# Designs tried in a protein design chat: VH-VL binders against Ureidoglycolate lyase (DAL3). Part 19

Target 1, 195 residues: Ureidoglycolate lyase (DAL3), of Saccharomyces cerevisiae (p32459)
Amino acid sequence: MVTVVAETLTKESFEEYGTIISPDEEISRMQNLEKGANQGTAIKLLQVSQVENKSTSKVPNWNLFRCFPQPHLNRVFTQGSNQAISHSIKVLEKHPCSTQTFVPMGRTSAEVAYLVVVAKEIGNKPDLSTLRAFTCLGNQAVTYGLGTWHAPMIVLGKEEHLDFSVLIYESLDPDRPEKDCVEEHYSDGDVCIII
Key: E = the ipSAE of ESMFold2; O = the ipSAE of OpenDDE; V2 = 0.75 times the mean of E and O plus 0.25 times the DockQ between their complexes.

## First folded at step 11 (VH-VL; framework fv_sotevtamab)

Design e5 (from c4 with heavy chain N54E S55D; at its last look DockQ between E and O 0.73; V2 from the best seeds 0.00; counts 0 for: pae E 3.2 > 2)
Fold by ESMFold2, look of step 11:
Structure e5 (fold): chain C 195 residues (1-195), chain A 121 residues (1-121), chain B 112 residues (1-112)
Amino acid sequence: as target 1 above (195 residues)
Amino acid sequence: QVQLVQSGAEVKKPGATVKISCKVSGYTFTDYYMHWVQQAPGKGLEWMGRINPEDGGTKYDPKFQGRVTITADTSTDTAYMELSSLRSEDTAVYYCARDRGYKYGYAFDIWGQGTLVTVSS
Amino acid sequence: DIVMTQSPDSLAVSLGERATINCKSSQSVLYSSNNENYLAWYQQKPGQPPKLLIYWASTRESGVPDRFSGSGSGTDFTLTISSLQAEDVAVYYCQQYWDTWTFGQGTKLEQL
């Protein structure tokens, strides 16, 4: 049995698993906050998250995910607090040939909106000794790196759903589904997150 | 107890069509792909195509595309291969074969006994 | 399109001696993400369908004697029979399954 406590998503905390788009962190690091883009109405930050393509496709897909919280997760969560709410992970998956970026839509920057669960790889399986979970704000996006195992998106909060725009390169070869996605399955209670 | 039993030998004239059956027993037919392989007398093995019996999806080798049709009847647990516009070079033994999927390497673990098709005038 | 080439085309080996059959693919069949070579070996005796010996390049199928082993990676593969027995007289085929399915031309193994 493996149990981990969810922690706050930051650029530093996630760096071994991928990159994130975290506007408030990025802005807080700038020396000059001048609105130098869009005729003086925007601050433009370049290359804030890294995407990679090892697939045979040269054109990425933008997929749409409408994700629903399970009943025990349909409540308010606070960043960095131990709520004593347990959530069992039944599957971790990997996209071997592409990074995968999830951009949430429809939540405010102050709300804890979703949970990201990740692990590094050992022997072509998830290394559960590196398992970590992160509570993510409504204005944060996550890019899973190559070789990063992750759970399907887990929605938190009182709203009935959370939509994501998802960027990924896919081979879509029905005879070799492992080119796009590899899964590892777990029994209830074997892998748990405390939120 | 896993078994693939093919229909009997056939003699055909050029331009005709042949349809070979492959009846499955000892496992769930829809769980695994079924493949068809041609072997001309004294020659090697050539992959013709495959079907996913679960959804009926097919893929064919370009050498046979347009002349081969692979089907599956899940009510009788039987796969079929139909080869049209027969030519003398289609004289061969035809095998059905199962692959067990990713865990076991997509290799063909169980084969039918083979069906000889002779194309002669 | 991945072409599989075997060598030699035929081989004669004395009982108890080692037999070695080579297979080369025109492209690598190693997938770095799972570290597996998409390669199999089959044995076919006269009048019989092929029998699977080895999959994932080096994994022996259940019921296959220990004298059969597979090795190699990427584009170059070898089937070895460590001590030939009379029942090993057959034609041997390699097969790639990285991109569709393609067989080598076969290697006929005979008793010397």
Scores: ipSAE 0.318, ipTM 0.731, lowest interface PAE 3.2, mean pLDDT 92
Fold by OpenDDE, look of step 11:
Structure e5 (fold): chain C 195 residues (1-195), chain A 121 residues (1-121), chain B 112 residues (1-112)
Amino acid sequence: as target 1 above (195 residues)
Amino acid sequence: QVQLVQSGAEVKKPGATVKISCKVSGYTFTDYYMHWVQQAPGKGLEWMGRINPEDGGTKYDPKFQGRVTITADTSTDTAYMELSSLRSEDTAVYYCARDRGYKYGYAFDIWGQGTLVTVSS
Amino acid sequence: DIVMTQSPDSLAVSLGERATINCKSSQSVLYSSNNENYLAWYQQKPGQPPKLLIYWASTRESGVPDRFSGSGSGTDFTLTISSLQAEDVAVYYCQQYWDTWTFGQGTKLEQL
């Protein structure tokens, strides 16, 4: 049995598992604004997240996920607060040949919108000793690194659903699905996240 | 128990078509791919093709492409292999075999008893 | 396609002695992402369908005696019977399942 407490997502805290796109962090770290974009109506920051492809596909897929909060997670979560809600993880997955980027749609930085659960690998399985969980804001995107073990997306909040645009390279070989996704399953209560 | 039971031996003329059945029991038919393997007398094993019973998706070896048709009937848990334009070289024992898939280590773990097809004038 | 080549084509071994069968693939069947070799071994006795012995190159199927073992990685694989028993007389096939499915030509194992 493994239990971890969710922590706040930051660029630094997630760097071992992938990269994030965190607009407020990126903007706050800007030292000087030399040149604007879109005739001065935008700030453009390049290469804020890393994408990797080791699949045979040369073109990534944009997939859409409409995710729904589970009943015990269908409540308002506040950043930095501990509601002491327990959530059981039943599956971890990895994409051995591609990064996977989740971009939430239609949410703001004022909302704790979803939960990310990740782990490193040991012996081709998740290393639960490295299990971490992060609460993510509505305007933060996450890119799971190549082969990073992670839970399917977990939505938080009172909203009916949260949509994600997802970028991934896929071989789509029906005979070798593990090229695109490998899963590890757990029993209820084996892996728990406290939010 | 898990088993695959194939239809009986067939005798055909050159140019004819043969259809062999493979009925499954003891497991969920749609959870596993079904393969067909040819073995000529005194020769080795040759993969012919496979089907995903869940959606009917098939893949064939180029050697048999155009002459072989693999189908699945989920209402009867039966896979079929049809071979047309039969030649003397098609005289062989044909096996259906279950593919365990990635989760269980792939490989063909359950085999039918085989069906002898004899093609002669 | 991946071509599988076994050696020898036939082998005679005395009871209680070690039997060794080799299998080579024309290209690697090792998947670097999961470090698994997509290679199986089968035993076939006269009038019977093949029987799965080894999968993932080195994992014994349930019920297979300990005297059977698989080894190797990449393109070179070996099936070993540590102490031949009378019931082990059969034809043995290697199979790759990395890209489609292809078998070796078989090795006939006889009792000397």
Scores: ipSAE 0.480, ipTM 0.778, lowest interface PAE 1.2, mean pLDDT 94
ESMFold2 (binder alone), look of step 11: mean pLDDT 92; pTM 0.946

Design e6 (from c4 with light chain Y31W R60K; at its last look DockQ between E and O 0.85; V2 from the best seeds 0.00; counts 0 for: pae E 5.3 > 2)
Fold by OpenDDE, look of step 11:
Structure e6 (fold): chain C 195 residues (1-195), chain A 121 residues (1-121), chain B 112 residues (1-112)
Amino acid sequence: as target 1 above (195 residues)
Amino acid sequence: QVQLVQSGAEVKKPGATVKISCKVSGYTFTDYYMHWVQQAPGKGLEWMGRINPNSGGTKYDPKFQGRVTITADTSTDTAYMELSSLRSEDTAVYYCARDRGYKYGYAFDIWGQGTLVTVSS
Amino acid sequence: DIVMTQSPDSLAVSLGERATINCKSSQSVLWSSNNENYLAWYQQKPGQPPKLLIYWASTKESGVPDRFSGSGSGTDFTLTISSLQAEDVAVYYCQQYWDTWTFGQGTKLEQL
């Protein structure tokens, strides 16, 4: 049995597993290449996250995920607050040939909107000793690095659903599905996240 | 026990069409791809094509593309291979074979007993 | 397409002696992501369908005698019978399943 406590998502804390798009962090630092946009009504920051493609496809897919909070997660979560809610992870997956970016839609930084669970690899399986979990704000996007083990998206909050625009390169070869996604399954209670 | 049972030997004229069946037992038909392999007398094995019995999706070797049709009947757990415009070179034993897929290490682990098709004028 | 070439085409080995069959792929069938070689070995006796011996290049199928072993990686593979038995007389095929499915031309193993 492995149990980890969720921590706040930051650019630094997630660096080993991928990259994030965190508007408030980016704006506060403003260290990236930036330009005024929209005739002075916008700030444009370039290359805020990294995408990688080792698949045979040269064109990425934009996929849509409408995710629903599970009953025990259908409650208000506040940043920096620990409500001691336990959530069991039943599957971890990786995409060996592509990064995968999740962009939440229609949410703000005022709410904790979803949970990210990640792990590094040992052999050809998730290394649970490196398991980490992050609470993410509604305006933060996450890009899982190439081959990063992660749980399917977990939605938090009182809202009915959370939509994600998802960017990924896929071979879509039905004969070799592992080129696009590999899964590792766990029994209930084997891997638990405290939120 | 897991097994594939194929239909009996066929004798055909050039230009005719042959349809061979492969009935599965001992496992869930729709969980595994079914392949067809050709073996001419005294020659090696040649992959012809495969079908996903669950979706009906097929893939063929270019050598047989246009002449081969692979189908699956989930109500009878039977796969079929139809070869049209038969030639003398199509005289061979044809095998159906189960593909284990990624989860179980791929490879063809279960084979039918083979069906001899003889094409002669 | 990936072409599989076996060597030799035929060989005769005395009972109790080692038999070695080689298989070469025109391109690598090793995937770096899982470090697996998409390579299988089959045994076929006269009048019978092929029988799976080895998959993932070196993993023995259930029920296969210990005298059989597979080795190699990338493009070069070997099937070894450490001590030939009379029942081992057959044709052996290698197969790649990385990109579609292709077989070697076969190696006929006879008793000397």
Scores: ipSAE 0.792, ipTM 0.911, lowest interface PAE 0.7, mean pLDDT 95
Fold by ESMFold2, look of step 11:
Structure e6 (fold): chain C 195 residues (1-195), chain A 121 residues (1-121), chain B 112 residues (1-112)
Amino acid sequence: as target 1 above (195 residues)
Amino acid sequence: QVQLVQSGAEVKKPGATVKISCKVSGYTFTDYYMHWVQQAPGKGLEWMGRINPNSGGTKYDPKFQGRVTITADTSTDTAYMELSSLRSEDTAVYYCARDRGYKYGYAFDIWGQGTLVTVSS
Amino acid sequence: DIVMTQSPDSLAVSLGERATINCKSSQSVLWSSNNENYLAWYQQKPGQPPKLLIYWASTKESGVPDRFSGSGSGTDFTLTISSLQAEDVAVYYCQQYWDTWTFGQGTKLEQL
């Protein structure tokens, strides 16, 4: 049995697993001169997240995920607080040939909207000793690094759903489905997140 | 116990069509791909194609494309391979074979007993 | 397509001696992401269907005697029978499954 406590998503805390788009974090680190760049109607920040493609496809899929919170997660969560809510992870998956970016849609920027669970690899399986979980705000996007083990999206909050725009390169070869996705399954209670 | 039982030997004339059956027992037919392999007398093995019995989706080797049709009947747990426009070089033993998927390396773990098709005028 | 070439086409080996069969693919069948070689070995006796011996290049199928082993990586692979038994007289095939499925031409192993 492995249990981890969810922590606040930051660029630094996530850097071994991928990159994130974290607007408030990016803006808060800017100096005043940098904050004035592109002034007119917008501030433009470049290269905030890394996308990589090792698939045979040169064209990415722009998928839509409508995700629903499970009953015990259909409540308000606060960033950086432990509400002692337990959630069991049934599957971790990886995408060996592409990064995968999830951009949430339909939540306010200050709301805790979803949970990201990731692990590094050992022996072609998730290394559960590196398992980490992050609470993510409605204005934060996550790019899982190439081959990073992760749980399917876990929605938090009182809303009925959370939509994601999802960018990934996929081969969609029915004979070699492992090129797109490899899964590892767990029994109830073997891998738990405290939120 | 997993078994693949094929239909009996056939003698055909050039230009004819043959349809070979492969009846499955001992496992869930729709869980695994079914392959067909040709072996001419005294020669090596040649992959012809495969079917996903769940979806009916097929893939064929270009050498046989246009002449081979692989089908599956999930009500009888039976795969079929039909080869049309037979030629003398199609004289061979034909095998069906199961692959177990990624975990066990798409290799063929269970084979049918083989069906001899003889094409002669 | 990926061409699989075996060598030798035939060999004769004395009982109790080591038999070595080589298989070369025209392209690498190693996938770096899972570190697996998409390669299998089969044994076929006259009048019988092939029997799976080895998958993932070196993993023995259940029930295969310990004297059989597979080795190699990338483009070059070897099937070894450490001590030949009479029942090992057969034709041996390698097979790649990296891109579709392709067999080698076979190697006939005979008792010397």
Scores: ipSAE 0.134, ipTM 0.673, lowest interface PAE 5.3, mean pLDDT 91
ESMFold2 (binder alone), look of step 11: mean pLDDT 93; pTM 0.948

## First folded at step 12 (VH-VL; framework fv_sotevtamab)

Design f1 (from e5 with heavy chain K59R R98K; at its last look DockQ between E and O 0.03; V2 from the best seeds 0.00; counts 0 for: pae O 14.3 > 2, placed apart)
Fold by OpenDDE, look of step 12:
Structure f1 (fold): chain C 195 residues (1-195), chain A 121 residues (1-121), chain B 112 residues (1-112)
Amino acid sequence: as target 1 above (195 residues)
Amino acid sequence: QVQLVQSGAEVKKPGATVKISCKVSGYTFTDYYMHWVQQAPGKGLEWMGRINPEDGGTRYDPKFQGRVTITADTSTDTAYMELSSLRSEDTAVYYCAKDRGYKYGYAFDIWGQGTLVTVSS
Amino acid sequence: DIVMTQSPDSLAVSLGERATINCKSSQSVLYSSNNENYLAWYQQKPGQPPKLLIYWASTRESGVPDRFSGSGSGTDFTLTISSLQAEDVAVYYCQQYWDTWTFGQGTKLEQL
């Protein structure tokens, strides 16, 4: 049984697994930001996330995921909380040929909205010794890099659901769905995240 | 002061079931796993299993799986270990132990005083 | 399960001398995310429960004398008592807590 403690999602902490869009972090730095967009009513941050596609037979698709918190996760989570909730991971997946971006919709930076679980690879399988979990704020988006092992979206909070706009490259031929997904399954309790 | 106080020694017949308790004080019961460790006379320590008192989640060592049941009563801050189908080999001192928590690792920083269980015909 | 193997099984050391106990894990207990070794050392005296000495492979538990030290990383670990005291006579156990919890078989440390 592997148990890891969820940590706060940051630019630096996630850089090995992909990219994130973290507005508050990026705005606070502002070294390479373009200010004064929209006639001074906006700040424009360029190239905040990287999207990749390794196949010419795929196109970028925006999908919508409505995710629901599991009962034990249907509660308020705050950063720095002393409360420990255990969550079992049953599957990790990767997309070797496409990045996958998840943009949460309708949540704020004031709430921990979802959990990201990632791992590096060893022998074409997730290396659980590198397993990491991140609590993500409602205004943070994540892009899993090519081949990054990750758990399906895990929603946290008291809200009924969390919607994600999801960007992923998919096959051009609807009659020939290209399977760009590898899964590794685990038994209940084998891989646990403490939130 | 953090303390784990276990129930007293037990004498059981083979095939019987024993249930020992571990009452905690001095810390928040639900914040840490509670572990149970077996130590046969003159032998080493063997982890039996653990419970998360927060949600009741348990993990057991395969050696004891099917015979051991660990429970927790948050209303009394008491953990229990029940071992069924007792054998002579189950004669041992059983310890409850608190770990340091997930944030600081899972080393066992506080131990109960141990409970001797004797299984004899 | 991760198997923990200690060496030696027993050790006799004179007072004031260095005692060294080794522990090997069947797989690495180093967690890459925090760079910590999920390894602990315990001392157990007769008739008493074990006492935590070292965690994270090298961090002394509060109240543990400075003469106790832990070292190692990955799969090989060592507990060292720099100058053996009479009260150090005990059985010592290593433990991994990376994948479930498993103990070494123990090392009996006696005074020579």
Scores: ipSAE 0.000, ipTM 0.539, lowest interface PAE 12.5, mean pLDDT 91
Fold by ESMFold2, look of step 13:
Structure f1 (fold): chain C 195 residues (1-195), chain A 121 residues (1-121), chain B 112 residues (1-112)
Amino acid sequence: as target 1 above (195 residues)
Amino acid sequence: QVQLVQSGAEVKKPGATVKISCKVSGYTFTDYYMHWVQQAPGKGLEWMGRINPEDGGTRYDPKFQGRVTITADTSTDTAYMELSSLRSEDTAVYYCAKDRGYKYGYAFDIWGQGTLVTVSS
Amino acid sequence: DIVMTQSPDSLAVSLGERATINCKSSQSVLYSSNNENYLAWYQQKPGQPPKLLIYWASTRESGVPDRFSGSGSGTDFTLTISSLQAEDVAVYYCQQYWDTWTFGQGTKLEQL
């Protein structure tokens, strides 16, 4: 049995598992907030997240995920408060040959919108001693690093769904699904997140 | 006992079509891919293609693409390979073979007895 | 598009002696994520279908005698028969299954 308490998603807290696009963090680090892009109506920040491709495909896929909260997660969550809501993880997966970026659509920056659960690897399986969970705001995107173990996307909040645009390089070999995705399955209660 | 039983030898003229059957017994037909392999007399093995009997999905070697059609009939647990526009070079023994899935390798663990097709003018 | 090349095309070996057959793939068939080589070896005797000997490059199929072993990784693979028996006279094929399925051209093993 492994149980972890969800943390706030930040660039620093996530760095062992990948990169994130976190506008409030990026802007807060800037000394000068010049609107030098789009004819003076935008601030442009370059290369805020890292994508990698070790697949045989040279062109990434943009996939669409419409994700739904489980009934016990269909409620308001706030970062930094202890909700004491338990959620059991049934599967962790990895993409051995590509990073995978999830960009949420339709939530405000003030809303806790989804939960990210990640682990490092040991012996081609998730190293559960490194398991961490993060509450993510509606304006934050995550890029799972190459081969980072993660749970399928978990939606939080009262809205009926959350859509994601998803960028990933995929081989799409119908005969060798392990080229794109490897899964590890768990029984109820073996891996739990407190939100 | 797992068994793949192929239809009997055939003699064809150039330009004809042959259809070979492969009857499965001893395992669930839809659980594993079925492959077809050509072996010309005194020559090596050539993979022709495969079918997933569960969904009917096929994949062919480019050498045979356009002339070969692989099908499966799940009501009779039988796979078929049809080769059209036969040439004398198609004279060969044709095998069906089962793979064993990821856990035990995608290699071919059970083979049919082979079907000799002779193409002569 | 992975080409499998065996060497030699044929060889003759005395009973009780070691036989070595090589197989080279044009691309690596090792998948680092699962650390497996997607390679098999088959034996074919006259008038019979091929018989699976080895899968995952080095794992013997059930019922295959211990004198058969597979080794190698990436692009270079070897089938070894440690002490040739008369019943081992056959043609041997390697096969990659990393991207589709392709066979080597075969190696005919004869008794010297």
Scores: ipSAE 0.490, ipTM 0.799, lowest interface PAE 2.5, mean pLDDT 92
ESMFold2, look of step 12: ipSAE 0.478; ipTM 0.796
ESMFold2 (binder alone), look of step 12: mean pLDDT 94; pTM 0.960
ESMFold2 (binder alone), look of step 13: mean pLDDT 94; pTM 0.960
OpenDDE, look of step 13: ipSAE 0.000; ipTM 0.512

Design f2 (from e5 with heavy chain R98K, light chain Y31W; at its last look DockQ between E and O 0.64; V2 from the best seeds 0.00; counts 0 for: pae E 9.3 > 2)
Fold by OpenDDE, look of step 12:
Structure f2 (fold): chain C 195 residues (1-195), chain A 121 residues (1-121), chain B 112 residues (1-112)
Amino acid sequence: as target 1 above (195 residues)
Amino acid sequence: QVQLVQSGAEVKKPGATVKISCKVSGYTFTDYYMHWVQQAPGKGLEWMGRINPEDGGTKYDPKFQGRVTITADTSTDTAYMELSSLRSEDTAVYYCAKDRGYKYGYAFDIWGQGTLVTVSS
Amino acid sequence: DIVMTQSPDSLAVSLGERATINCKSSQSVLWSSNNENYLAWYQQKPGQPPKLLIYWASTRESGVPDRFSGSGSGTDFTLTISSLQAEDVAVYYCQQYWDTWTFGQGTKLEQL
């Protein structure tokens, strides 16, 4: 059994697994704020997250995911708190040739909106010794790096659902649907996240 | 026992069309691709195309594209290969073959006995 | 298309001796995600359909004698018969199934 406690998502904490778009972090770090976009009504930050594609045979797709919180997760979560809610991870997946970006829609920075679970790789499998979990705010987006093992999106909160716009490069080869996704399955209770 | 049984030998004139069948038994027809392979006398194996019997999706080798049509009848567990505009060069033994699927690789583990098609004037 | 090239085109080997057939793919057939090579070997005797010998480059199909072995990775592969038997006289083909399906030109193995 592997158990990890979820930590707060930050740019630094996620660096080994991908990149994040974290508006409040990024803006707070700016020394000179220039409002040069949209006739002075916007701040534009370039290249805040890294997107990669290793194959010329893949095309970028924007997909929509509507995710629902499981009953035990259908509650209010507060940032920085440990409510000792246990959640079992049943599958980890990776995309060796494409990053995958999840942009939550319709949530604010005041909300802990979803959980990210990631791991590094050992022997073409998730290295559970490197398993980490992050609570994510409603205005934070996550990009899983190439080959980063991650759990399917886990929604937190009292809302009925959370929508994600998802950017991923996908193969159009109908003969090899498995090429861009590898899964590792776990039994209930084998991998647990404390939120 | 898994078996692929093909229809009998055919003799055709140039320009004609031949359609050969491959009847499946011993496994779920729709679970695996069905492939067709051409082998001219004394020559090597050439993949012609495949069909997904589940949805009827086909893919063909460019060499045969436009002349070959692969179909599947799930009610009879039978795959068909139709080759039109026959040429003397199409004289060959044609094999149907089942692959192992993505989990165990797409290698061809079961083959039909082959069907000789002779194209002569 | 991935082109498969075998060598030699023909080979004569004495009974009990080692037979080695090589196969080269024009591009890698190794999938990094599962570290498997999408490569197979077939044996075909006269008047018979091909028979699967090896898949995943090195895994023997059920019923295949131990004297048959496959090795290699990426673009270079080898089929080895450790001790040739009379019944091993046949044409052997490699095949990639990473991108569509393509065969090598075949290697005729004869008894010397």
Scores: ipSAE 0.036, ipTM 0.599, lowest interface PAE 2.7, mean pLDDT 92
Fold by ESMFold2, look of step 12:
Structure f2 (fold): chain C 195 residues (1-195), chain A 121 residues (1-121), chain B 112 residues (1-112)
Amino acid sequence: as target 1 above (195 residues)
Amino acid sequence: QVQLVQSGAEVKKPGATVKISCKVSGYTFTDYYMHWVQQAPGKGLEWMGRINPEDGGTKYDPKFQGRVTITADTSTDTAYMELSSLRSEDTAVYYCAKDRGYKYGYAFDIWGQGTLVTVSS
Amino acid sequence: DIVMTQSPDSLAVSLGERATINCKSSQSVLWSSNNENYLAWYQQKPGQPPKLLIYWASTRESGVPDRFSGSGSGTDFTLTISSLQAEDVAVYYCQQYWDTWTFGQGTKLEQL
């Protein structure tokens, strides 16, 4: 049995697992907030997240995920507070040939909108000693790095769903499905997150 | 005991069509891909294509695309390869072969005995 | 397409001596996630279908004599017969199964 308490997503806390797009963190670190882009109406930050492609495909896919919270997760969550809500993880997966970016749509920067669960790899399987979970705000996106094991997206909040735009390079080769996705399954209660 | 038994030799004229059967026994037909391989006299092996017998999905080498049709009949555990618009260059032995699937590699572990197709005027 | 090139096209080896056949792929067939090379070797005797000898580049198929071994990684692979026997006279093919399935052109092994 492995149990992990969810923590707040930050650039530093996630750096072993990938990169994130976190606008408020990026802006808070700037010394000069001049609006120099888009005819003076925008601040442009370059290359805030890393995308990699080791697939046979030269063209990435933009996929759409409409994700639904399970009943026990269909409630308000606050950052930094533990509500003692338990959630069992039944699958971890990895994309061996591409990074994968999830960009949430339809939630505000003030909402805790989803949960990210990640682990590093040992022996072609998740290293559960490195398992971590992060509560993510509605304006934060995550890019899972190569070799990063992660749970399917877990929606939090009172909304009926959360949509994600998902960027990934996929071969979509029916002969070689393992090139796009590898899964590891767990029994109920073996891997748990406290939110 | 796993066996792939192919239909007998055929003689065809240019422009004709040939259909070769490959009957499976000793394993669950729908669990593995079935491949077809051409070998011209004195020449090497050339992969033609494969079928997933479970859903009928096919994939062909571009060299044979448009002339080859691979099918499977799960009621008789039999795969078929049909080659149309035959030319003298299609004179060859044709093999069916089973792969090993994801966990043991996609190499071809069991082969049929081969079917000689002779295309002559 | 991944092109598989074997060398030599033919060779003759005395009984009891070592035979070496090389195979080169135009692209790597190593998948780093499982650390496996998607490469097989086949033996074909006259009038017979091919027979699988080696898969995963170096794993011997059941029933294949231990004088047969495979080595190499990425793009360069070798089939070695440590001590040639008369029954080893055949044509040998390498095959990649990383992206579709393609065979090398074959190497004819003869007894000196």
Scores: ipSAE 0.006, ipTM 0.585, lowest interface PAE 9.3, mean pLDDT 90
ESMFold2 (binder alone), look of step 12: mean pLDDT 94; pTM 0.959

